# VH-VL binders against Uncharacterized protein aq_532, part 30

Target 1, 203 residues: Uncharacterized protein aq_532, of Aquifex aeolicus (o66814)
Amino acid sequence: SDYLLRAESLFSQLKDANAKEETPYLYGKVKGYYEAIKLYAVEYKEDRIKTLFTLMSKNTKKAVRGAYTEREPLTELITFEPRVYFEEYCDGIMDECFYEKHYEKEKFIELVDYFSLKRRVEFLRNHEGKYCAPFDFGMAEALFNAVSLELMQEKPDEKVLIALREKLEPILVMAEEKLRYAMKKELPCYRNRLSEHIGYWKP
Below, E stands for the ipSAE of ESMFold2; O stands for the ipSAE of OpenDDE; V2 stands for 0.75 times the mean of E and O plus 0.25 times the DockQ between their complexes.

## First folded at step 18 (VH-VL; framework fv_patecibart)

Design Y5 (from W5 with light chain Q27E; at its last look DockQ between E and O 0.51; V2 from the best seeds 0.00; counts 0 for: pae E 2.2 > 2)
Fold by OpenDDE, look of step 18:
Structure Y5 (fold): chain C 203 residues (1-203), chain A 121 residues (1-121), chain B 107 residues (1-107)
Amino acid sequence: as target 1 above (203 residues)
Amino acid sequence: QVTLKESGPTLVKPTQTLTLTCTFSGFSLSTRGMGVAWIRQPPGKALEWLAHIYWDDDKYYYPALTNRLTITKDTSKNQVVLTMTNMDPVDTATYYCAHTEWNDYFPFDYWGQGTLVTVSS
Amino acid sequence: EIVLTQSPDFQSVTPKEKVTITCRASESISRYIHWYQQKPDQYPKLLIKYASQSFSGVPSRFSGSGSGTDFTLTINSLEAEDAATYYCQQYYSWPYTFGQGTKVEIK
């Protein structure tokens, strides 16, 4: 894929710019997108690759220019909003009918445990995970975005979803543990997260 | 189902040491992320956080009472013990133990019924 | 320590009316605040976590909002059973602290 080659080039630019140290959150984000693109490339999903590449490119440009600061808002988060429909059930007694809530694409939602992933990512966002776990958090968001993007497709790819989940979960665990530990112990990265302090905690 | 129950003396003399035990079920302090806190409430007054202990034996105390408070855990018995030295009538309160964990937002989601401790000569 | 100041201290309300309780933090605490309900001779019960998330089993008439220093607990339509004292609590930093409480009575 042409996009895969271009993605490799973008990732190289990050290395040249020392983005891992200077902008670890963005570096993680870009890396996450790159990993997702690689997965899609194997499955020849050009349309998803194009979308992820665009996001990757934007964040790469931002990282390379050194324009990112800790005070800047978090980058984009893609969330899948499933369509909801209701099924009526009446159990022999017509007076006791109830509605059961169902989701379109429920199979895929359950496959990746999407709502759990979403809650976990939102926890990280809500508690400013970029300060204490910038790399892991960034990467987790990117991979989550890819999961959401795939779920938005008319025909989600099960193989890709599984692969994305398998990459995302370990990273989420790391990010969550780092953040929760920092909160528990009130580490400098946590205490200074809303101050004029510039710099990420390096465990 | 998480449950907690406070036990200990309900009457303490001034200058004596209070020892309260929180016995809980539905969770274990051997589990990563779990914690138990002590909170007290004088009659007709607001809630006051006292101490906190986590699964890894990390402890936190209210600063003004740090020298008087000791919190310990016995994981095998599912118990957390709070000791408070040099009790004074001002320490008369209902004492609660509460559950917390490394969940989404660190709330005190489960509480004991509380035990009223009266400090009087 | 972070001081939480609730307002009002006391409120007498007619059933079905809207109740608003405010909690102000001495410094910005993002959304790191919880709300509890305590009825007479009972232990406190969690109502709202992280400023706006309802705890399991909490009636929909209860809601929370706010960020930074100003927070609000709202009871959309007061029920008789809602007579209680309400507390806000921050977990932004140690030591954890509570508001002074707001007592809600039914007229």
Scores: ipSAE 0.413, ipTM 0.781, lowest interface PAE 1.4, mean pLDDT 90
Fold by ESMFold2, look of step 18:
Structure Y5 (fold): chain C 203 residues (1-203), chain A 121 residues (1-121), chain B 107 residues (1-107)
Amino acid sequence: as target 1 above (203 residues)
Amino acid sequence: QVTLKESGPTLVKPTQTLTLTCTFSGFSLSTRGMGVAWIRQPPGKALEWLAHIYWDDDKYYYPALTNRLTITKDTSKNQVVLTMTNMDPVDTATYYCAHTEWNDYFPFDYWGQGTLVTVSS
Amino acid sequence: EIVLTQSPDFQSVTPKEKVTITCRASESISRYIHWYQQKPDQYPKLLIKYASQSFSGVPSRFSGSGSGTDFTLTINSLEAEDAATYYCQQYYSWPYTFGQGTKVEIK
């Protein structure tokens, strides 16, 4: 709970810097980490909250600095890289052996459709999602990082994974729709950008 | 397993309208992100993108051919139809349909076998 | 409309040698380029997407690189089955366009 109060206080710094307007990607990322912290606070998982607060705090500092310097860099993308192993299946009648590929934590990977989420976030990151859908992309990236961090746990919590996935999906879709529109119309956020200081999507 | 197959006439006369049907399986145009494209290749020449359509009926056409091309889909039949008006001998080519996915970098990752369309009198 | 110019148009290469194919865009296209392989009388097959990302099942001897206007497809050690025409394709700006192709033959 102490981390939750500290997380809420970071928004005062963001408001003072006008970060929502000046650094919308980082503001969205901070907001995404905050939403993840609130989910974990319900489950009383202090160590996970501490990790997310550290990330939230670092991105808050960058948002505040970026608002004053008119620079907004991409920040961390945290991906879970599951180990691969092979299980041998032999047909004793035919004396044949076959190998089946498996991932560690396969149940949890399938629960959230993790590889699809990773592909979609990486697509946005590689195609100017920061500029064409900054708030939604930032928030989606933070929630995705929370999913990755949970999958990295020795025993991932299914309820938390489902809750993170449910909050992430509509935000991810919105970012994707904004980028799709920008690419079709060749908006400045996507094409003909001169620097990172221009080209954010506007209606 | 994704498969696509082109069907339609192989010989058309100049000024006629060509209608090609792409029938596919292994994916559905009811699924977000899915699309089907048409690409042609004149004999011995390079590939030329013509049009594509996505699951939500969003459509894209080669600009110089916009007045001649119409792309439509029938999601329940797993079909996409390309219509090209006022055919000319220069339009002689192998016509391919291909799968693409919007949020997976837009490659033409699975192709039909192609159908050669010859435009002559 | 963005023009992609490939070089060379044709090359005949000894097996196991390195093949380099270049694609130059008429304006910057960032990394928004794909590479395709087309064997004689066959449909094209995707090799590389997003300048350097190998498609599933593509042998590791194929690689792509570049950004901006200059892009390269490399075959580190040419195999006989690699005899084909190779095309680059940009998806940065409308319309999508292909290069004119590079034909690779085995000596």
Scores: ipSAE 0.593, ipTM 0.837, lowest interface PAE 2.2, mean pLDDT 90
ESMFold2 (binder alone), look of step 18: mean pLDDT 93; pTM 0.944

Design Y6 (from W5 with heavy chain G35S, light chain Q53K; at its last look DockQ between E and O 0.02; V2 from the best seeds 0.00; counts 0 for: pae O 14.3 > 2, placed apart)
Fold by ESMFold2, look of step 18:
Structure Y6 (fold): chain C 203 residues (1-203), chain A 121 residues (1-121), chain B 107 residues (1-107)
Amino acid sequence: as target 1 above (203 residues)
Amino acid sequence: QVTLKESGPTLVKPTQTLTLTCTFSGFSLSTRGMSVAWIRQPPGKALEWLAHIYWDDDKYYYPALTNRLTITKDTSKNQVVLTMTNMDPVDTATYYCAHTEWNDYFPFDYWGQGTLVTVSS
Amino acid sequence: EIVLTQSPDFQSVTPKEKVTITCRASQSISRYIHWYQQKPDQYPKLLIKYASKSFSGVPSRFSGSGSGTDFTLTINSLEAEDAATYYCQQYYSWPYTFGQGTKVEIK
């Protein structure tokens, strides 16, 4: 689609700025949004692609600026906040009523194990994931944002959610393993005492 | 429901080796992120972390005790074993095993009831 | 290793009054601290993780705050069942260490 070609063109700007090396978190985030756009292009969901392209473009501009100014901020985390409601059921013989807690879009939340994903991404964000596993964390964060945005849809697409989850899980695990290694070895990235070369962990 | 229980001798003599077993349920050490720790508390004194073992068999020990401690797991039995060599009366304490999860801020969120180990002649 | 120093070592408090317990780290540990409650002859119970996140089932009267080197556990309105020893614990670096404890008694 037109957005796919435009998304691919953003990588020339990233290459010119050496963003993969200079702003690896934002580079990873841009790459994650690009991967989500590719998934949606297969499904012909143009409105979702436009939203993701806007996020990708914004993060590309920040990566390029950051590479030239030696500054790399955390950017957006998009979380789906499901509404909660209660169903009442009563036993006519005992005259007792019980309440069941339910979430909006409960089956889609369970399909991707959303609350677990949210907890894991927030953990990385709170524990130096940006510095200890910048590329993988950035990419995972973008794919997580895409999951959140799909859950926010009036009618979430199950095939897209499964595909996003399948791409997200191994990247999230890699980010977690790199952070665990950094914490174990007390690397400068974890102590927030970074040098110009933030290494990422290998298993 | 996560539960843990310590088992082993309650009385050992100086220089003997202590072996404690933590048997747990409600989680598996084959699950990524899961770990079990050993913590002790001498009577009337503060808590002291001793050792950790993770689902991937990664291990951590209190540095001053690393030559005396060995932590192992048997995932099929839901057990973690702590071995501590060359016991001394100062090692008299209640020994706890505790659950922790790496990417949930790894607090000691569930504990066993503890077992008092007395080191005396 | 990182030393955690709690203050006070002991306090006796009238029911329904506010309890404040401090924990000072020997170096910056960001927000990487947990708080535990231990009643006599019991194992410790988690109250607060990551400086301020309440553990499941912990009464709202318990709260934590702080970052860097200075941390506080607050019991806003002390209940009789809150008589216990409270420990802070850092997870910033190995080895994990605990504070010496603060004993809280009902007056």
Scores: ipSAE 0.248, ipTM 0.714, lowest interface PAE 5.1, mean pLDDT 88
Fold by OpenDDE, look of step 18:
Structure Y6 (fold): chain C 203 residues (1-203), chain A 121 residues (1-121), chain B 107 residues (1-107)
Amino acid sequence: as target 1 above (203 residues)
Amino acid sequence: QVTLKESGPTLVKPTQTLTLTCTFSGFSLSTRGMSVAWIRQPPGKALEWLAHIYWDDDKYYYPALTNRLTITKDTSKNQVVLTMTNMDPVDTATYYCAHTEWNDYFPFDYWGQGTLVTVSS
Amino acid sequence: EIVLTQSPDFQSVTPKEKVTITCRASQSISRYIHWYQQKPDQYPKLLIKYASKSFSGVPSRFSGSGSGTDFTLTINSLEAEDAATYYCQQYYSWPYTFGQGTKVEIK
């Protein structure tokens, strides 16, 4: 895939820019997108690759140019809104075909336990995981975005969803543990998260 | 780059069947995630979605016109065909075909120029 | 079907002024809505996707917002070239539907 090659190039640019040290959150984010793109490439999902590549490119540019600072807002989070809400808010089924597709989506939501993932990612966002686990947090968000993107598809790919989940879960665990530990021990990365000088937790 | 072009008769008599062809390039309906839709617009009126066909031959129609509409694809020719039976003057409109793919929130991102179809005796 | 109602139907606006177009859905559609621009004798062009995401090549003066039932297209500082009819479109459920359109003219 042409996008895969370009993704590799973008990732190399990050290394050259020492982004891992300078912008670990963005580095993680870009790496997460890169990993997702590789998964999609194996499955020849060019359409999703385009979307993820765009996000990857955007964050890469920020990292390489030094346009992103630690105090800047968190980057994009894609959230999937399941169509199961249709049954909750509508008096009936619009059409039978839509209803069938609805059940299909529910299957995939359960497969990846999407709401649990979403809650965990939101936990990290709400408690400034960016400062204490920037790399892991960034990567987790990127992979979560990929999961959400896949679930948005009319026909989600089960293999990709499983693969994404398998990558995302251990990263979430790591990010969560780092954040909880930092909170408990009141590490500088957590204590100083609102100050002028912010330090990151490095594994 | 994606391009689409509608072709077919521009004048149809009442009760006759309209057959429109959408010829496209820059993508293939053999590619998973690709789809083509037909949308019409009466003169001075709003847009109306008519039919949708996916790479896997899954099809959807506007309910009120389901019995009159048929959408098919020829992947080898990069064509999608729409047939509409029992045409009436009320069906006079510019007919568009549009591209959509499952990548970034799935909009109609590319359109044909449209073809005006007039139904008249 | 889901009905989309736009407001207003028509606006005559002086260049450089802010334009706001609203689209209300008959039921909640989350963010499954797109915005299109159509100039006279032209095909519709995509402006905003998924309520707030700008399409490639669209000027920054265009923006979208909203979720659920109420959505807004905003043109910050109207240009002469922005004279057109604007449509919202939902893809939350079949059948896909469009708003009735909002025509924007330049004074």
Scores: ipSAE 0.000, ipTM 0.504, lowest interface PAE 14.3, mean pLDDT 86
ESMFold2 (binder alone), look of step 18: mean pLDDT 93; pTM 0.944

## First folded at step 19 (VH-VL; framework fv_patecibart)

Design Z1 (from Y3 with light chain S31N; at its last look DockQ between E and O 0.67; V2 from the best seeds 0.70)
Fold by OpenDDE, look of step 19:
Structure Z1 (fold): chain C 203 residues (1-203), chain A 121 residues (1-121), chain B 107 residues (1-107)
Amino acid sequence: as target 1 above (203 residues)
Amino acid sequence: QVTLKESGPTLVKPTQTLTLTCTFSGFSLSTRGMGVAWIRQPPGKALEWLAHIYWDDDKYYYPALTNRLTITKDTSKNQVVLTMTNMDPVDTATYYCAHTEWNDYFPFDYWGQGTLVTVSS
Amino acid sequence: EIVLTQSPDFQSVTPKEKVTITCRASQSIRNYIHWYQQKPDQYPKLLIKYASQSFSGVPSRFSGSGSGTDFTLTINSLEAEDAATYYCQQYYSWPYTFGQGTKVEIK
C-alpha cells in the first residue's frame, strides 16, 4: 500500500524529531495509528488506511512542530454512537408484550466490548493521562479511534476488530495502571499537571 | 452486591481508644484497586473523611488526626479496622465505612449504615 | 487541604421547582468532584460522580455541571423524596474533603 509506505515515512520523521521525548502523547498516538494501519494493510482495507493515515499525518505535524499555545494538546477522540432500536415480543396466547432494547451492530459492539473500552479511554482522557502515561494513553486513544472508525463502517471487519482489541487491551491496561497509581500516590506527574510542569512521568 | 457494616462500641470515655470494625461483602481487598474509607459525621454536622486503606495496604489519614488514627485490614475476614486514640467529646459522631475503587472515578459508591459513637464521661 | 464551600446552606423549596446548589473549591480541581445525597437518618448515597455523571439508579432530574472551581448540582423538578442534605466531595488531592452541606427542605 502506498499509504503504508507513507506512514512508515511519517513515523520515521517523528523519530528524527525526537518526538518520543518531547511530545510523548502525540508520539504514542502516531504510533497507535501506524500500528492500526499495519493491521489494515494485511487485510487490504485501503479506505480505512486512508482515513487513519490522515489522522496520523495530522498528529505527526503537530508533534514535529511542537510550537503551539499548548505544547502537547489533546487531539481527536472518535466515538461510535450506535443507533438504538426496540424489538417487540408478544405472547400470542397471553396477549402480553415486552420490549427488548438493541443497538445497531450489536454483534460487533459486544465482540470488542466497545462501551467498556470507551469508558476506560474516557477515564484516561478525563483524568489527564497525557501527563502520567502520555505514550500509552496516546497509543490507546489512536487504537480506540480505529475501533470506532471500524464500527462506523457499513460492514465492520470482525478480524480487524479482534486484532485491534488485542493490541489495544494491554496498552490500555498499562495506561490505566500508571495513571491510577499516580493519582493514588499523587506523583509529580499528577500533582504538577496544572502547574509549570513541563515534563512527563518516566518510569 | 456490595455491603458494609460498622461495628464497635457506641459509648467511649474520654482519653480511651475507639476501635471500629467494618465488615463487608461483595468485594475483596485482595482485588487490585479496591479500597475502604472511614468517614464520620458529628450530629447535625458535615461529613469528614478520616482514613483510607487500599488492597496493597497503602494507607492515608486525615493530617490533623494522623497521630490518633490507625487503619488496618484483614483480607481473609473481609474486615477493616479503625482505631482512634485519645477520644474526646468532640469526636462524638456517626462513623461510616465506605467502599471505593480506582476503577470508576474514585467515588464512595457504597456505604455502611453507620454507627453512632458517643464520647462521654 | 482543599476547601469546598457550598451555597446556600439551606433552602426551602416547593415541589416541582428547580433547585440549584453550588460548590466552590479553594483551588482548581478540574472535574474531580462527587455529589452525595443524605436523607434524614440515613447514610450518604452517591448521586453524581466526576461533576456530571449520574450514578446508577439516580433519577434524571438530578444533574451536575461545572469545572475548575465552580460546580453546580441541579434538581430540575423537586420531588418530596428529595428532601435531604447534599454534599460535594473532591478527590483531586489528599486529604479528601467535603463541602459543609446544603439542606433542602420541602415547603
Scores: ipSAE 0.795, ipTM 0.916, lowest interface PAE 0.7, mean pLDDT 92
Fold by ESMFold2, look of step 20:
Structure Z1 (fold): chain C 203 residues (1-203), chain A 121 residues (1-121), chain B 107 residues (1-107)
Amino acid sequence: as target 1 above (203 residues)
Amino acid sequence: QVTLKESGPTLVKPTQTLTLTCTFSGFSLSTRGMGVAWIRQPPGKALEWLAHIYWDDDKYYYPALTNRLTITKDTSKNQVVLTMTNMDPVDTATYYCAHTEWNDYFPFDYWGQGTLVTVSS
Amino acid sequence: EIVLTQSPDFQSVTPKEKVTITCRASQSIRNYIHWYQQKPDQYPKLLIKYASQSFSGVPSRFSGSGSGTDFTLTINSLEAEDAATYYCQQYYSWPYTFGQGTKVEIK
């Protein structure tokens, strides 16, 4: 589709800025959105592709600017916040009742293990994933955002969710392993950054 | 429904080796991220982390005790074993095992009841 | 290794009043700290993880705050069952270490 070709053209700008080396987190995030766009293109989901392209383009601009300014901020994390409801469940004779917690779109949440994914991405984000595993964390974050956006749809597509999950898991694992090694060995990406006191540490 | 329970001797003579077993339920060490830790508390004193082991057999030891501690797991039996050599009266403490999870901020979120180990001649 | 110093060592507090417990780290630990409660003759229980995230089932009167070197556990309205010793624990650097504890008594 036209968005897929336009998405591929953004890499020329990234190449010119040497973004893979200079802004590896944002480069990874752009790559993650690109992988999600390719999955949707197979399913002919033009409206989802447009949304992901907008995010990809925005992060490309930030990667290029960041490469020239030597600053690489964290960018968007998109989370699906399902509504919760309770269903009364009377088991045994009529005097034993309890309430069971349910989520909207519970089937789809369980299909991708969404709450586990959210916790894992947030953990990386909170523990220097940007510095210790920038490529993989950026990609994982973008693919997670794509999962969240699909869950927000009125009718989530199970095939797309499964495909996104399958792409996301190995990337997420790689980011987690790099961070785990960095924390265990106390590598500079995790500790001994230029300014670690409260007033200077910000990512 | 996570539960853990420590078992092993409660009285040990100086220089002997202590072996403690943590038996747990409600989680499996075949699951990515899961771990079990050992923490001790001498009577009236603060808590002291000793060791922990993760689902992939990655192991962590308190540095000053590395030569005395060995932690192992048996995933199929839901057990983790701590061995501590050359026990001394100063090692008298309540020993706890606890659940921890790598990608959930590493807290010791569920604890066993603890077992008091007394080291005396 | 990182030393965590809690203050005060001991508090005797009237029910329904606010309790504040401070934990000071010997160097910045960002917000990589947990809080535990240990009632007399019981095992420790997790209250707060990652400086401010309440653990499941913990009453809302418990809260945590802070970053860098100074951290606070707050009990907004003390209940009788809150009589316990409270520990902070850092996971920023090896080895993991605990504070010396703060004992809270009723009255």
Scores: ipSAE 0.654, ipTM 0.850, lowest interface PAE 1.9, mean pLDDT 90
ESMFold2, look of step 19: ipSAE 0.642; ipTM 0.842
ESMFold2 (binder alone), look of step 19: mean pLDDT 93; pTM 0.946
ESMFold2 (binder alone), look of step 20: mean pLDDT 93; pTM 0.946
OpenDDE, look of step 20: ipSAE 0.770; ipTM 0.904

Design Z2 (from Y3 with heavy chain D56N; at its last look DockQ between E and O 0.42; V2 from the best seeds 0.00; counts 0 for: pae O 10.3 > 2)
Fold by ESMFold2, look of step 19:
Structure Z2 (fold): chain C 203 residues (1-203), chain A 121 residues (1-121), chain B 107 residues (1-107)
Amino acid sequence: as target 1 above (203 residues)
Amino acid sequence: QVTLKESGPTLVKPTQTLTLTCTFSGFSLSTRGMGVAWIRQPPGKALEWLAHIYWNDDKYYYPALTNRLTITKDTSKNQVVLTMTNMDPVDTATYYCAHTEWNDYFPFDYWGQGTLVTVSS
Amino acid sequence: EIVLTQSPDFQSVTPKEKVTITCRASQSIRSYIHWYQQKPDQYPKLLIKYASQSFSGVPSRFSGSGSGTDFTLTINSLEAEDAATYYCQQYYSWPYTFGQGTKVEIK
């Protein structure tokens, strides 16, 4: 497919820049977008693939530039912010009303446990995940962004959401375990990060 | 609803071993990220973290007390046990257990009522 | 280990006025700090986590700010029920440590 061939060109650029070693967070993020694109390719969803490929390309350019400049910034985090509303349920016999809180797209939010995913990704982002688990965190962040983008659709695809969630969970767990170990042992990735151009540590 | 309750002796003699049990409900230590901590507060003084344990049996101790403290869990009973050896009058304090969560910034977000432990002859 | 020094130790304030409590760390702790409220003869309650995130059910008049070594807890308009001792707590480095506390009383 056209997007898969174009992705090979992006990975060639990453290889030429040694991005896997020099910018592992952005490399992981590019890889995560690629995995999401492959999931959508099975479903023939060109609009979704185009959006993800644009993000993949953007992060590839930043990884290549970062490898040459020895800097690796955090990039986009895409969050879905559902609207909240309340439903009233009244007992006509007792004249009592009950209020139940609801979110838009509640079914899909629950399907992937979205608020838990958001909290876990934000935790990693706020606690040196980029330095202590760069590849896994970058990949998890991209897959999370794909989940958010799908939830933003008028009619989210349940099969894609489940597949993204299943891919995301083990990667997210690995990033969390690496960070937990780094914080417990106070490793250099956690204790000695003053700027993005200081070298990374990965267990 | 998360609840925790401390139980154990309220009076111990110097050199004795203190054993405190935290019994909780509203969460399980089989759930990833969940933990229970022990914090004490001497009368009129600040809070002091002692130890905590997570769902995966990962354990943390106040460094100066590592040779005196043992924390264990029984996931099926919803209990966490703290053992502190060689008690001394300076260890007189209210002892709290508290819930904590790894992926939620590690706060002590729900506390037991506390139990006052007095160490004297 | 990291020492947290709170200021002031004690503050008597008239209702509806602003209260500011500071917490200074002996070294940078980034934003890895929590705030607790302890009313007389009660167990502590979490107010603010991660420097500025309000815990569930905490009134909006409470807010936290700061990073590095200097942090503040602000009560925008003091209510009578806010009379308590307030503690900061860092989770950046082992062991976890608390500040000495700031007692706030109604004038």
Scores: ipSAE 0.608, ipTM 0.841, lowest interface PAE 2.2, mean pLDDT 90
Fold by OpenDDE, look of step 19:
Structure Z2 (fold): chain C 203 residues (1-203), chain A 121 residues (1-121), chain B 107 residues (1-107)
Amino acid sequence: as target 1 above (203 residues)
Amino acid sequence: QVTLKESGPTLVKPTQTLTLTCTFSGFSLSTRGMGVAWIRQPPGKALEWLAHIYWNDDKYYYPALTNRLTITKDTSKNQVVLTMTNMDPVDTATYYCAHTEWNDYFPFDYWGQGTLVTVSS
Amino acid sequence: EIVLTQSPDFQSVTPKEKVTITCRASQSIRSYIHWYQQKPDQYPKLLIKYASQSFSGVPSRFSGSGSGTDFTLTINSLEAEDAATYYCQQYYSWPYTFGQGTKVEIK
């Protein structure tokens, strides 16, 4: 794939810019997109590759630029919003109500346990993952974005979804553990989360 | 479906130790991210967080009560136990246990019905 | 500890009217705040998490907003069943703390 070759080139640019050290979140994100592209390349999904390449390119440019008011801003998080069908069972009291939900593409959602992934990624995003686990967090977001984008397809590819999840899960675990540790030990990356933190925690 | 239920004495004498047990279902404290907290509410008053325990046995206590509180878990029984020493009438309150999950922004999303504990001679 | 101050302490409101409850933190807590509803003789129920995310099963008339030190819970159109005491709670740092509560009664 032409895009695969170009993706490799972009990744090389990051290395030249020392992005791994200077912009680890963006580096992680670009890395995540690159990994996703490689998965799609095996499956000959050019349309998905093109989309992911665009995202990869945007993040690469940001990483290379490297000059920000905030040293490393958060970039895109893509979520799939399935059509929801539900049946409500309720007696008018909130604690007595329950819902049975059904989703568009429920099979695929369940296959990757999408909502669990979403919660975990969003948790990292909103609870200082950027500073305490920038690389893992970035990479996790990128892979999650790929999952979301796949779910948005008219016909999601099960094989790709499984592969993406398998790659994403260990990274999420690492990011979560790092963040949890930072919280527990009140590391600077977490302790200073309200300040203009322009650095990353490097234990 | 997550459920929690508090159990223990409803009447305690001053200076005695209160032991409350939270029995829960629908989740396990062997699962990463899971936690259980104790929260109390004196009659007609606001809610007060007391203690917190997570799946990894991390424990947190309200500072003013740290020397009086002990929280433990029995994962095999799906129980969390709170002990509070040297009870005083001021400790009269409804005591709740609640579920929390760190992957879901740490809310107390499920609660027990609560148990009223009266401290009186 | 972080102190949360709610306002007002009490509201008597006519059904279908808009209700606004404010919670102010003694220091910035970003968006690390939840809102709970407690009806008489019941346990508290989660309404809003992380300042603005509705909990499952919560009616759409409930919404949360704010960041930093000032937060707001809004009931767009009060229903009779909404008579309750509402609490904000921060989880920015230990110890977790609650607001003093806002009691909403129906006229």
Scores: ipSAE 0.005, ipTM 0.525, lowest interface PAE 10.3, mean pLDDT 88
ESMFold2 (binder alone), look of step 19: mean pLDDT 93; pTM 0.946

